# Ledger of designs, part 18: miniprotein binders against BTB/POZ domain-containing protein 19 (BTBD19)

Target 1, 291 residues: BTB/POZ domain-containing protein 19 (BTBD19), of Homo sapiens (Human) (c9jj37)
Amino acid sequence: MEPLGLVVHGKAEPFSAALRSLVNNPRYSDVCFVVGQERQEVFAHRCLLACRCNFFQRLLGTEPGPGVPSPVVLSTVPTEAFLAVLEFLYTNSVKLYRHSVLEVLTAAVEYGLEELRELCLQFVVKVLDVDLVCEALQVAVTFGLGQLQERCVAFIEAHSQEALRTRGFLELSAAALLPLLRSDKLCVDEAELVRAARSWARVGAAVLERPVAEVAAPVVKELRLALLAPAELSALEEQNRQEPLIPVEQIVEAWKCHALRRGDEARGAPCRRRRGTLPREHHRFLDLSFK
Key: E = the ipSAE of ESMFold2; O = the ipSAE of OpenDDE; V2 = 0.75 times the mean of E and O plus 0.25 times the DockQ between their complexes.

## First folded at step 19 (miniprotein)

Design P1 (at its last look DockQ between E and O 0.56; V2 from the best seeds 0.00; counts 0 for: pae E 4.8 > 1.5, pTM E .386 < .8, other shape alone 7.285 > 2.5, unsure alone 53.575 < 70, SAP 85.399 > 70)
Fold by OpenDDE base, look of step 19:
Structure P1 (fold): chain B 291 residues (1-291), chain A 102 residues (1-102)
Amino acid sequence: as target 1 above (291 residues)
Amino acid sequence: SKIVFIRIWAWRHSPERIIRFAWEQAREYAEEGYEVWIRIYGGSPELAKKIEELSGDLERYAELLEEMLREILEALKELLEKAGLKVEVEIKDGTIYIEARE
């Protein structure tokens, strides 16, 4: 009869605390990372990294070479985020902060750490504010994090005026801006949205070293120019002559809506109101249904 | 072997700046005997398609993004090959992986 063994469990806290003491500890370390722009040395243990993360298993291999561990340089990873990753790998716990969570999330995605990714996502949703939301949206779009994207869009819908005035908004990619511009639930008037889009395109033009109209081309189609009054359209045309932003054809379609006293979604001129759309006299002739 | 990992946010910079940065970093570390790994985020056709499915018509953005990525990849590959490196490119899950080895 094989002796019947009983599985017994010790306390998790002392075990995790002991492993935490090895984070960035050169004692028994057999690998060194050079992390961040400051090139900070971070000490780790190959066996712990390899058993917890497939990325590090592939990177570090199975055989410790006989020599000084070859440095692994992570020049574009913030040291704080990398230390958070190590804390999680060693202890299965991590202290997250609002100022660094998106970098930890990025590292978790990059290294294939699914559980850490989920923990970061839960934390981001809890700490979302006007200053964080656009950067969180950018990360969500970049990595295809659909639930986070939906939460960020919903947050911006609720805080639209404040969010559109942030630096984070100006730094959005076209891909991240498009979901916002498609929203019927934005709490801003279309005239303000056009101004925000212009400001965004100007920043993008400077960064990408391309004309404002070219940078704006992917997103300007989502602007609902038919919601603007005739005086606002005329002002937009004059401004567009001085600084091209919107294709002339799109402005012409907005004028057709005024002339015909009818919205025509089939011709590419969306006339649906947004939640923040201010009433104008001509709106009585447009389809004002918003969900 | 010495390894360097470089992350690039493609949507934050012009193609020319991305290429220059990638080249400068790759050259510096290659000369020191590092294996160079470059990951470019924020610009994949797969990502554009997924956004299109979620948000609507992104065809123009997808085309522009694909063109930009192609130009970046071709230019970077050529530069790295001129430096005597073997370059492998993989596009997976909206991420571009560039591996440069001696």
Scores: ipSAE 0.291, ipTM 0.648, lowest interface PAE 1.2, mean pLDDT 82
Fold by ESMFold2, look of step 19:
Structure P1 (fold): chain B 291 residues (1-291), chain A 102 residues (1-102)
Amino acid sequence: as target 1 above (291 residues)
Amino acid sequence: SKIVFIRIWAWRHSPERIIRFAWEQAREYAEEGYEVWIRIYGGSPELAKKIEELSGDLERYAELLEEMLREILEALKELLEKAGLKVEVEIKDGTIYIEARE
């Protein structure tokens, strides 16, 4: 016969409040972090970090010291995000904000905090908007967060015009941009999408210190040039002479669709319309297949 | 020992600038007695995808990716070892882990 016993609980709020009072508190502290670009000092408690987080257990070790903590520098995480992580570790609770949640999510991934990661993902989806979605997509692609990636892509498909004009769009990596350019559901005309891609490549060229054409090379084949009218293709050729973006071979393939008056399945999906494709006279020929 | 964790977003910098930045940060902190941990995100997926699109060979792509990353890592290792530090480098699932100790 097993011994009888009952689990009884004290009030949770005073317990949580006591632990929360130790966040960034030198009282009983045995480790100091230097956080972010500003090198902000943040005091912490090794026992709480190690028991709640395998990353900190490995990073800090388990050896009892002389009581004087060695500085630990976390040069890239913002202080606000790091304090949120500590609050979660200490109290199993944290208040999330739209302005910092992607940094908290990043830290949760890096520190292997699976529950905090899930909580951040739920919050990001809930507060997702035009101004956040591209940065969220970049985080999702960077860390392989497939569910977040799909939600971001779907959001951008529903708000394409606005999303493509954001700073976040211009700062996407090529890897993050590709899922968008492959989508048939974008609500943007191809002429506008080409302009957005050029703007994106210009920003990337400045940042990566590479020619625009080199930055664009991983993504340009996803532009569906066969959907462009002849005047638009001619304008693109002139723009290409001034600032190379798209290989001339790809433009030639689009001209072949006009000359042959058909879509030609052998050249792939560059003839498929998107949800936002505006009609052109030649589009009536693009559905024709060779017999 | 003091520890520093440095994150680099590879798609925001040229490879040459990434190497220079990582070296400068690692050197400065190592001279102050820090164990230096560097994580570079986004470079491997971008390099891998570009090579895949150009080559179309998954097997050769995997070897080429690792070869190119090894060149970058060896440059970083050489710079760190000139500062008299023991350096350990590991590549896991597109993330580069660099650890330097005295």
Scores: ipSAE 0.193, ipTM 0.618, lowest interface PAE 4.8, mean pLDDT 80
ESMFold2 (binder alone), look of step 19: mean pLDDT 54; pTM 0.345

## First folded at step 21 (miniprotein)

Design Ctrl (from H3 with F5S R7S W9S W11S W37S Y41S; at its last look DockQ between E and O 0.78; V2 from the best seeds 0.00; counts 0 for: pae E 3.3 > 1.5)
Fold by OpenDDE base, look of step 21:
Structure Ctrl (fold): chain B 291 residues (1-291), chain A 81 residues (1-81)
Amino acid sequence: as target 1 above (291 residues)
Amino acid sequence: SKIVSISISASRHSPERIIRFAWEQAREYAEEGYEVSIRISGGTEEMLREILEALKELLEKAGLKVEVEIKDGTIYIEARE
């Protein structure tokens, strides 16, 4: 009879505390990371990283070369987020903060840390607010985190005016902005959406060193200009002459809707109201059925 | 030979910023005599291809020998003198 071994468990806390003491500790360290834009040195232990994470296993290889440990530069991950990743790798626990959780989530996705990813996702949803939601949406869209994306869009639909005024909104990619502009449930008027899109495009234009209209081109098609009153369209045309944002053809299609007293969804001008659309006289002629 | 590994997330920056950053870092370390390994992940396949092509061209113009691999949505670039 093979002796029945009994598995016994020690206390988890002292074990985790001991390993935590090695986080960013040069003692027994055999690898140094240069992390963030500030190029902060972070000390780690190859065996722990490779054991816990396939990304680091591939990155660090099997044999430490005989020489000075090659610096591993991780310039795009903030130091705080990287330290959180290390804490999780070493202890299977991490303290998450609202201000850094999206960076930790990003790192977790990039490093293939599924459990940490899930913990971050749960935390983000729990602490989601107006200031975080656009950044969370960006991360969700970038990594295909469908559930988080849905939660972020729903949150923005409920807090549309505040969300559109955040810095995070101005920093959205076109890909992340598109789901918002497609929403019939946004609680903002179309005139305000046009203003928000303009502000967004201006920021993008400055960052990318490209014309405002070029930056806006992917998203402006989702603006429902047919919802604007004639006076608002005229004002938009004048502003658009001074600062090109929207293709003239799209404005012309909006005028056709006024002239024909008909919404033509078939020609790409959505005439559907949003939840926040302010009533205008011409809306009685548009098939504005809220689906 | 001293090896430096540079990992860049494409999710946080425009392709242009990523290219610029990767180039600046790679050049700096190459000038110091490092072999440079660049990893770029988190973007669309199209974005990653654009970044790869541009960065490869820049590194080759600098006189570096460049090896490239795309695997599982990640670009791997090795540059050496």
Scores: ipSAE 0.037, ipTM 0.593, lowest interface PAE 2.3, mean pLDDT 87
Fold by ESMFold2, look of step 21:
Structure Ctrl (fold): chain B 291 residues (1-291), chain A 81 residues (1-81)
Amino acid sequence: as target 1 above (291 residues)
Amino acid sequence: SKIVSISISASRHSPERIIRFAWEQAREYAEEGYEVSIRISGGTEEMLREILEALKELLEKAGLKVEVEIKDGTIYIEARE
């Protein structure tokens, strides 16, 4: 026997609207999340989460615990981003906004939601601007999103002055800052880049409760001190006495280039200009190696 | 006793910040009588080990009985009276 059947469909909008009405709705809810720094309560439905997301399937298990439902605390995701994730899980649709898309992307990666991740990536690229790009770079570096990383670096290279002054720049990890400092295409002079690195390290030092020099250690070797004029190196030494940032040995190598009228790329202090490097008289000698 | 599950992503945060997040949440729920289950994922192996050692020390100093496990790149910590 071969029974005939035809798949027929109801209207999608009423179905999605019904499911959307359950987002953060205590009706029929069997789990309550405590979300973000403000510990906001968000009601959810285990069956929808578990069938749509392996992360929640593993996090929630099969049955609620004894007694009243135990809270599930999600400390690191903002409420708005978590609600967007729930909307996507419940309805297979989500409205994305520039102000929250990076947090939704972060949640999508962490919860293993590949389709949401790709949708967020497409949106980030579409809305990328100077105020978003450093935070996007951080997310790309954190999760190994190579194509997004390349787009962010290229954007920053084209808008270097503005990007380096953003709050997002100051909040970059050392790992995210390194690709920028290694770039010959930055449109910024090395004196300004040193100032930007110090500002970056100060913010990191305050947040991490570590000395500025310790925060800066992973990145300072990428600063090209040989490009600085003698007056600028002298000012840097004075700043170092007040607030250490750069190892004395690195400053000494830059002074050697001036004294010997030679550069030496092999000593980890590249003399290669960047696109934004302003000319100085000693630059005519930097291409000469010590051999 | 009641059980609270605390899930923390170590991605995008320093070990010190993750330790503070976890400790503050765990302490508050333990004081309300909850048995605390902590799950921390993301980050490097070295980062996770640092976090685990610090949290175990803090929780034990607070008088809790602590069981720890690392599985599939995730730290699992259970703390009870």
Scores: ipSAE 0.326, ipTM 0.775, lowest interface PAE 3.3, mean pLDDT 86
ESMFold2 (binder alone), look of step 21: mean pLDDT 84; pTM 0.800

Design N1 (from H3 with V36I T44S E45P; at its last look DockQ between E and O 0.86; V2 from the best seeds 0.75)
Fold by OpenDDE base, look of step 21:
Structure N1 (fold): chain B 291 residues (1-291), chain A 81 residues (1-81)
Amino acid sequence: as target 1 above (291 residues)
Amino acid sequence: SKIVFIRIWAWRHSPERIIRFAWEQAREYAEEGYEIWIRIYGGSPEMLREILEALKELLEKAGLKVEVEIKDGTIYIEARE
C-alpha cells in the first residue's frame, strides 16, 4: 500500500509575493521582451510563461540556444497591459485599472488566458461609464464577447444622449454601431440619431479615407426616417444633397409612409419608435409598439 | 528564434493603411532575421481577405515562407525565412 499522503497548503500570500517580485526582474530571467512603440525592455522567465500560457509556450519555443536569449518583440502591445498579463501569469492575481482594462482584456483574449479574460470582463462591467462604454462595445463586438456586448448596449440605452456625444462613439466600427442603431430602447430622438450618425460617418470618412456615404452605407438602413416629420425629412433631403449620407431611396420610402399614412416594415422602413422618440403628429398612423 | 508579434485593429484604418503599416513593421524585422507573427482583428470578411492577400504577396515577394489563416474574423499570419 503506498503510504497515504496528506495534501497540506501553505499561505498563498507569501508565495504569490515571491513570484510577483520576479515580474519584470532580470534576476534569473532567460527571456527579454521588447514591448510597445517605446520599445520597453521587459524581463521574464520562460518556464513560468510556458507552463501558464500555451501562447507563450508556442512563442518561446524549445530550449534557447547557448547564446543571448533572442528578443521577442511585441511592437503594438501596450507595456502596461503586458505587465498586467505577467502579473497574472506569475501570481494568478492582477491589479486592474479602468484606463487599461480593455488592453488587458485584449491581451487575455489574444493569449488565450480564459481566467484573466473573465476577471477583466467582470471588472469592465463594474467600472463601465459613458467614456469607456463605446470602446468596451467595440472590443466586445470584435472578439464576440456577447455578454459584454449586451451590457454595453444596455448601458448606452440608459445613457444614450451622453454616450452619443463621446469620442468613443465617433470611433466605433460599423459593426459595433449596428447593435445600437437596431435598439428600440435607445433614449434619443431619431433626428438626433441621424445627426449622430452623420458625425460618426464624417469621422470615419476622414480616418478610412472614403466618402461619407460609403462609410455610412452599412448602418444608415437602421435609421428610422419614417419617424421624422415632413419638415425634418425636407431638411434632411436638402442636407443630403449637399453632403450625401443616406441613399435617396431610403428618404423616398419615408415619404411614402407619410403619403400612405401607414408604416411599411416589409419594405425596410421600420416605423417602431425608440424609447427616446419624440411624439409627432403622423405617429398616430404608424405602429409604434415596442417589440 | 527572434519573433516579432504585430497586432492591428482593422476597424481603425483603411485596408491600404493597414497593409502599409503591417508591411513596414514586418519588413524591418524580417531584415533582422525575425519570424513575423501578425494578428489583425475587427475587419469585415471582405476587408480581411483583401488585407490577407496583399500581405501574403508582399511577404512572399520578400522571400519569406508564409502561413495564413482567417478564423473568427481574425487574420493570422506567420512568416519566416
Scores: ipSAE 0.713, ipTM 0.909, lowest interface PAE 0.5, mean pLDDT 91
Fold by ESMFold2, look of step 21:
Structure N1 (fold): chain B 291 residues (1-291), chain A 81 residues (1-81)
Amino acid sequence: as target 1 above (291 residues)
Amino acid sequence: SKIVFIRIWAWRHSPERIIRFAWEQAREYAEEGYEIWIRIYGGSPEMLREILEALKELLEKAGLKVEVEIKDGTIYIEARE
């Protein structure tokens, strides 16, 4: 008959503490990482990394070379975030902080650490604030983290004016900005949103070394110019001549709505108000449909 | 084995700067015997294809064996001697 046995357990705390003592410890170390811009050396143990992480199994190979191991360079991960990853791999636990959690989350995604990724996601949502949310949105869009993306968008909708003025907003990719510009729940008037988009495009133009209009092209169609008053459209045209942002055709379509006094509901979202849209006199006819 | 892992955020740099930086890093480390792993995250599909084609050409002309892939908006490059 099959032998019967019982699983028994020693104390978890001394076991975890012993493993934690090996984090960044040269004792018994068989790999050294050079991490981040500071190029700090971090000592590690191949068996713990490879048995817990397929990325490290591939990165480190199946066996160490003879003699002193060659360093492995991880050029962009901050040391603090990498040490957090090691702590998790060694002890199955980690202390997370608001200032570093997005870098730990990034590393968890890159290294395929599914449980650490989920733990980081839970923590990010808990500590989300106006100054973190755009960077978190960017991470969510970059890595396809749908639940985090939805929570970041909802947070920004509730804190729209503050969020749009952050450095994190100005540094968003076009792909990350699109979900925001598509939202009917933004608490921002369209005139202010056009200004925010121009500021965003100026920062993008500097970093991408491309004209403002080229940077803005993927997102400007989501701006709802029909909501602008005629004086505001005229001012936009003057600004557009000095610094092109929005294709003339898009401005022309907004003028057609004014001139023809017709509703645009059949044309989709371009005239739909947002939560923060301030009323204008011409809004009286934009919701009317053609017969 | 020697490996360098290089991460680049595509939306933070021009395509020309990404290509130059990745090429210079890959050449420097390849001369020291490193296998080169590059991941370039984000950016438009057109931008990523431009970057991938240019880097593949540069790395292959330098005599490296190059494996490349674009998946889910990310360029993956592994180059070795």
Scores: ipSAE 0.707, ipTM 0.901, lowest interface PAE 1.3, mean pLDDT 88
ESMFold2 (binder alone), look of step 21: mean pLDDT 87; pTM 0.868

Design N2 (from H3 with E35I R80T; at its last look DockQ between E and O 0.85; V2 from the best seeds 0.00; counts 0 for: pae E 1.55 > 1.5)
Fold by OpenDDE base, look of step 21:
Structure N2 (fold): chain B 291 residues (1-291), chain A 81 residues (1-81)
Amino acid sequence: as target 1 above (291 residues)
Amino acid sequence: SKIVFIRIWAWRHSPERIIRFAWEQAREYAEEGYIVWIRIYGGTEEMLREILEALKELLEKAGLKVEVEIKDGTIYIEATE
């Protein structure tokens, strides 16, 4: 009979504090990272990285060659985010900040650190504000973080006017903007949403080095032009002649809704009101789902 | 082995700019004897395919052995001498 051992536990705090002292410490370090655009040297310990993270186990390999630890370059990773990752790997704890949490979350996803990912997700939701939400939505869409995506969309629905005026909104991918434009709960009028989409497409056109209409093509179909009054639709047509944004066919379909005095969702002209839709005379003829 | 890890957000740049950036970075480090790991996130399937094909061709023309994978909207590239 193997002697019945009893598992006993020491204090966690002194243990974690001791390991924390090794974070970015050259003492006993056998690997150096060159991190970020500033090429900051960050010292680490191969055994700790490899036992805590499969990504680093693969990256660092099994045998340190006999020489000076070969530098591992992380040229596109912010140093602060990498240090947060190291803190978590060494101590199973991390200090998160609003300004860097999305970079830490990105690193956690990238390195397969599921627990750190979850901690970051919880923190992002807790500190979510108008300035952070669009960038958080972008990260959520990029990595398929469904719960975070839903939380970001819900937050933007509640703060639509402010969110649409942020730099983060203008920097969204088409894939990240689509969930917003599909929302019936946006607290914005369609005329304002068209203006926001135009501004977004202009920024995208400059960044992607493509025409505004091409950048807008994936998302403009989600604009509910049938909700616009005839005068607004005419103004949109004139603006669209000067700066192409929306396919003419989509504008024509909106005019058909006016002419026929009916909404036809089946024909690709969504006529459902959004929460922020301002009432117009012709809306009485549209099958508005929001009773 | 010396390794460089490069992350690229595909939605922030044109395919041409992504390819150029990835190639410039990969070439610089490969010449120094680094293994090059590249991850490209957040592109459309069509964009990612375009980037992957072009970048693979450039890296192979440089004499690098290239392993590639597209998974869940992410490009994974490993290039070695």
Scores: ipSAE 0.632, ipTM 0.879, lowest interface PAE 0.6, mean pLDDT 90
Fold by ESMFold2, look of step 21:
Structure N2 (fold): chain B 291 residues (1-291), chain A 81 residues (1-81)
Amino acid sequence: as target 1 above (291 residues)
Amino acid sequence: SKIVFIRIWAWRHSPERIIRFAWEQAREYAEEGYIVWIRIYGGTEEMLREILEALKELLEKAGLKVEVEIKDGTIYIEATE
């Protein structure tokens, strides 16, 4: 009969500490990265990268080139985030910080590092606050991170006024803004939400070099204009003539609700209230449906 | 082989600026012998198609071999000499 062997283990911490000492260390280094807009040089070790990460295995290849190693350029990842990735690859552990975790998460997604991605997601949820949440939502939407997206939306629903005033909100893509505008749980009145959408579209117009109305087109149907009082709707029409934001057809549909004194449930949920909707006299007839 | 990896957030720039920047960077690095990887994230499907078609045309006219793909709202471009 053959003898059974037993796996025994040395202490993990000294082993990890030894490997951590090689992070960004030119000793025994056989690859150099030029990282971020600052073009910071970062030294690394091909065997550790390739055995831990298929992305780097493909990027580096199996054979080093002749002569002086040519740098690998990673133009947009911040140095701090890239060093965190290396620390994880070398030691299977990493210290995460609120200020850099979204960039580490982005790198983890790009490099196909599933465990690091999961660890970053757990950390983002723990450190989520009003100043981080829109940036986190954008990352979640960009990379299809459904659980993070749900947590960010819920956070914004609970802190709506504060979140809508952040730089992160103004910098959201249209795709990231849509889940917010579709929410019945926003604690924001529709008149204020229209103003927030206009501010968002103005920033987008400057950035994309496109008219405000074109930037707003993917999202404006989610604004629930039937909730506005007639005076507010009239003011919106005047603002729309000066700076087009919302198609005239959408404003006309809101006026039809007032004229007919009925909600138009057949046209979707454009009259459904949100948690933050302030009461108006005409709201009493919006619950009446056509049969 | 030398590789440069360029990431662009499409919703933060006009399509014209994205095309110009990506083209200039790809040409510069390809002249130095790099394989150029570009990922352009976000934006509408129409905007991404416009960017992809323009970049492919410009890079091929500059003499580069270009492979392109759109997947899950992201443009993937590989350009080589």
Scores: ipSAE 0.660, ipTM 0.891, lowest interface PAE 1.5, mean pLDDT 88
ESMFold2 (binder alone), look of step 21: mean pLDDT 83; pTM 0.784

Design N3 (from H3 with R20A F21W; at its last look DockQ between E and O 0.88; V2 from the best seeds 0.75)
Fold by OpenDDE base, look of step 21:
Structure N3 (fold): chain B 291 residues (1-291), chain A 81 residues (1-81)
Amino acid sequence: as target 1 above (291 residues)
Amino acid sequence: SKIVFIRIWAWRHSPERIIAWAWEQAREYAEEGYEVWIRIYGGTEEMLREILEALKELLEKAGLKVEVEIKDGTIYIEARE
């Protein structure tokens, strides 16, 4: 009979503290990373990285060559986020900050660190504010983080006016903006949403070096122009002649809703109000029910 | 081996600009003997294919062996001598 061994546990804190002392420590280090645009040298330990992360196991390979450890360059990773990743790998704990959590989350997804990803997701939801939410939404959409996406959309629905005025909103991809424009729960009027979409498309046009209308094409179909009053629609049409944003056909469909005194969702003219839709006289002829 | 890892957010730039920047970075490191790993996140499938094909061609013309994968809206490129 093999002697019955008993598993006993030491204190976790001293153990973690000792390993934490090795984070970015050249002592016993056998790998150096060059991190970020500033090319900061970060020292690490191959055995710890490889045993904790398959990405690093693959990146570092099996045998350190006999020479100076070949540098691994992470040119596009912020140093602070990489240090947070190392802290987690070494200690199974990390100090997260609001200003860097999305970069840590990105790194966690990138490196396949599922537990760190989950910790980051929990933290993001906890510290979510108007300045962070659009960037968080972008990350969520980019990586298919469905729960975070839902939380971000819900937050923007509750803080629509402020969120639409942020720099983060202007920097959203079309794919990230679409979930917002589809929401019946946005607390903004459609006229304001059109203005916000125009501002977004202008920024995108400059960055992508494409016409405003081309940048807007994926998202403008989600604008509910039938909710606009005739005077607002006329003003939009005039503005659209000067600066093309919306296909003329979509404006024509909105005019048909006015002429026919009915909504026609089947023809791509959604007439459902949003939570923030201001009442107009013609709305009495539209189906304004929330689905 | 020396490795460079490059992350690109595809939704922030035109495909042409992404290709140009990624190639410039990859070429510089490849000339120094680095294996080049590129991940490109976001964008449409069409845009990602365009970027991937262009980068693959450029890297292969430079004499690199290129391995590529598109998975879940992400481009994975590994290029080495």
Scores: ipSAE 0.716, ipTM 0.907, lowest interface PAE 0.5, mean pLDDT 90
Fold by ESMFold2, look of step 21:
Structure N3 (fold): chain B 291 residues (1-291), chain A 81 residues (1-81)
Amino acid sequence: as target 1 above (291 residues)
Amino acid sequence: SKIVFIRIWAWRHSPERIIAWAWEQAREYAEEGYEVWIRIYGGTEEMLREILEALKELLEKAGLKVEVEIKDGTIYIEARE
């Protein structure tokens, strides 16, 4: 056995400050990145990136290229988010901000930086608000971040009417919208939810260059049309003729529930009330198992 | 080495626009000698397969060695000379 030695530590702050001074610093730099849509140049140091990050180890390789180094292009990551990643890699610390944390989180996931990812997740939860939550939900669904997804859904359930009116809501993918429409805890009446879904599908139709009905198809079954009053269903049919959104079969099933005076629990949750469901006279005729 | 890393959010674009834009970017950088890494996030399985097959064909016809994978709703493409 070797003689016992003692690990002795110098002061952390001067060490971190020295390394922080190298962030985006051309001094001793041996790699240049071109970052984001603006193609911003960012100077970096291969040894610090490669020893701390397997993604950069693969990206940069072990040997520098021949001749003058060519820039590495990182097409869409914003400069601010990339600089935050560098700060973390160089100093094991980073200042996070609400306006950029989702982009830093995205970069952490893409580059396989698990500790930075967890730090960003903790910060997002702390700064979550109505204007951030849908974008955060989209990031969570895109990257399979279950804890963040659960927190975003819970937040939206508690702030439903406000959240559904945000730009972030309109820009959700169908996959991100599904958990919301499946929720019994939304504090939104079904008539308003149908309007929100139509607005969402219109934005998606413009973006995806697809008909509204095609955009809505993955999510529209989650609308609980049996909860609508007959006059509301009739109005929906008229709107559907002008701008198709909901398959006629789904509207027919809602009328069938009214005519038979029973919802059919065995065929799913087409008549299950939500927290925000406003009472209608026909609800006393449905077999609702909510609460 | 020269590398370009391209990220695309599939839910924000039609498959046709994704294929066209990704090919245009990849072609431009490959002509400059770049190895091209592409990640396309957030599509349905059917959409991602359509995009991957089209992009792989285009990149291979341009003479690149292409490695592709679909995993967890994401397309991973690495194309090199």
Scores: ipSAE 0.698, ipTM 0.903, lowest interface PAE 1.3, mean pLDDT 88
ESMFold2 (binder alone), look of step 21: mean pLDDT 85; pTM 0.834

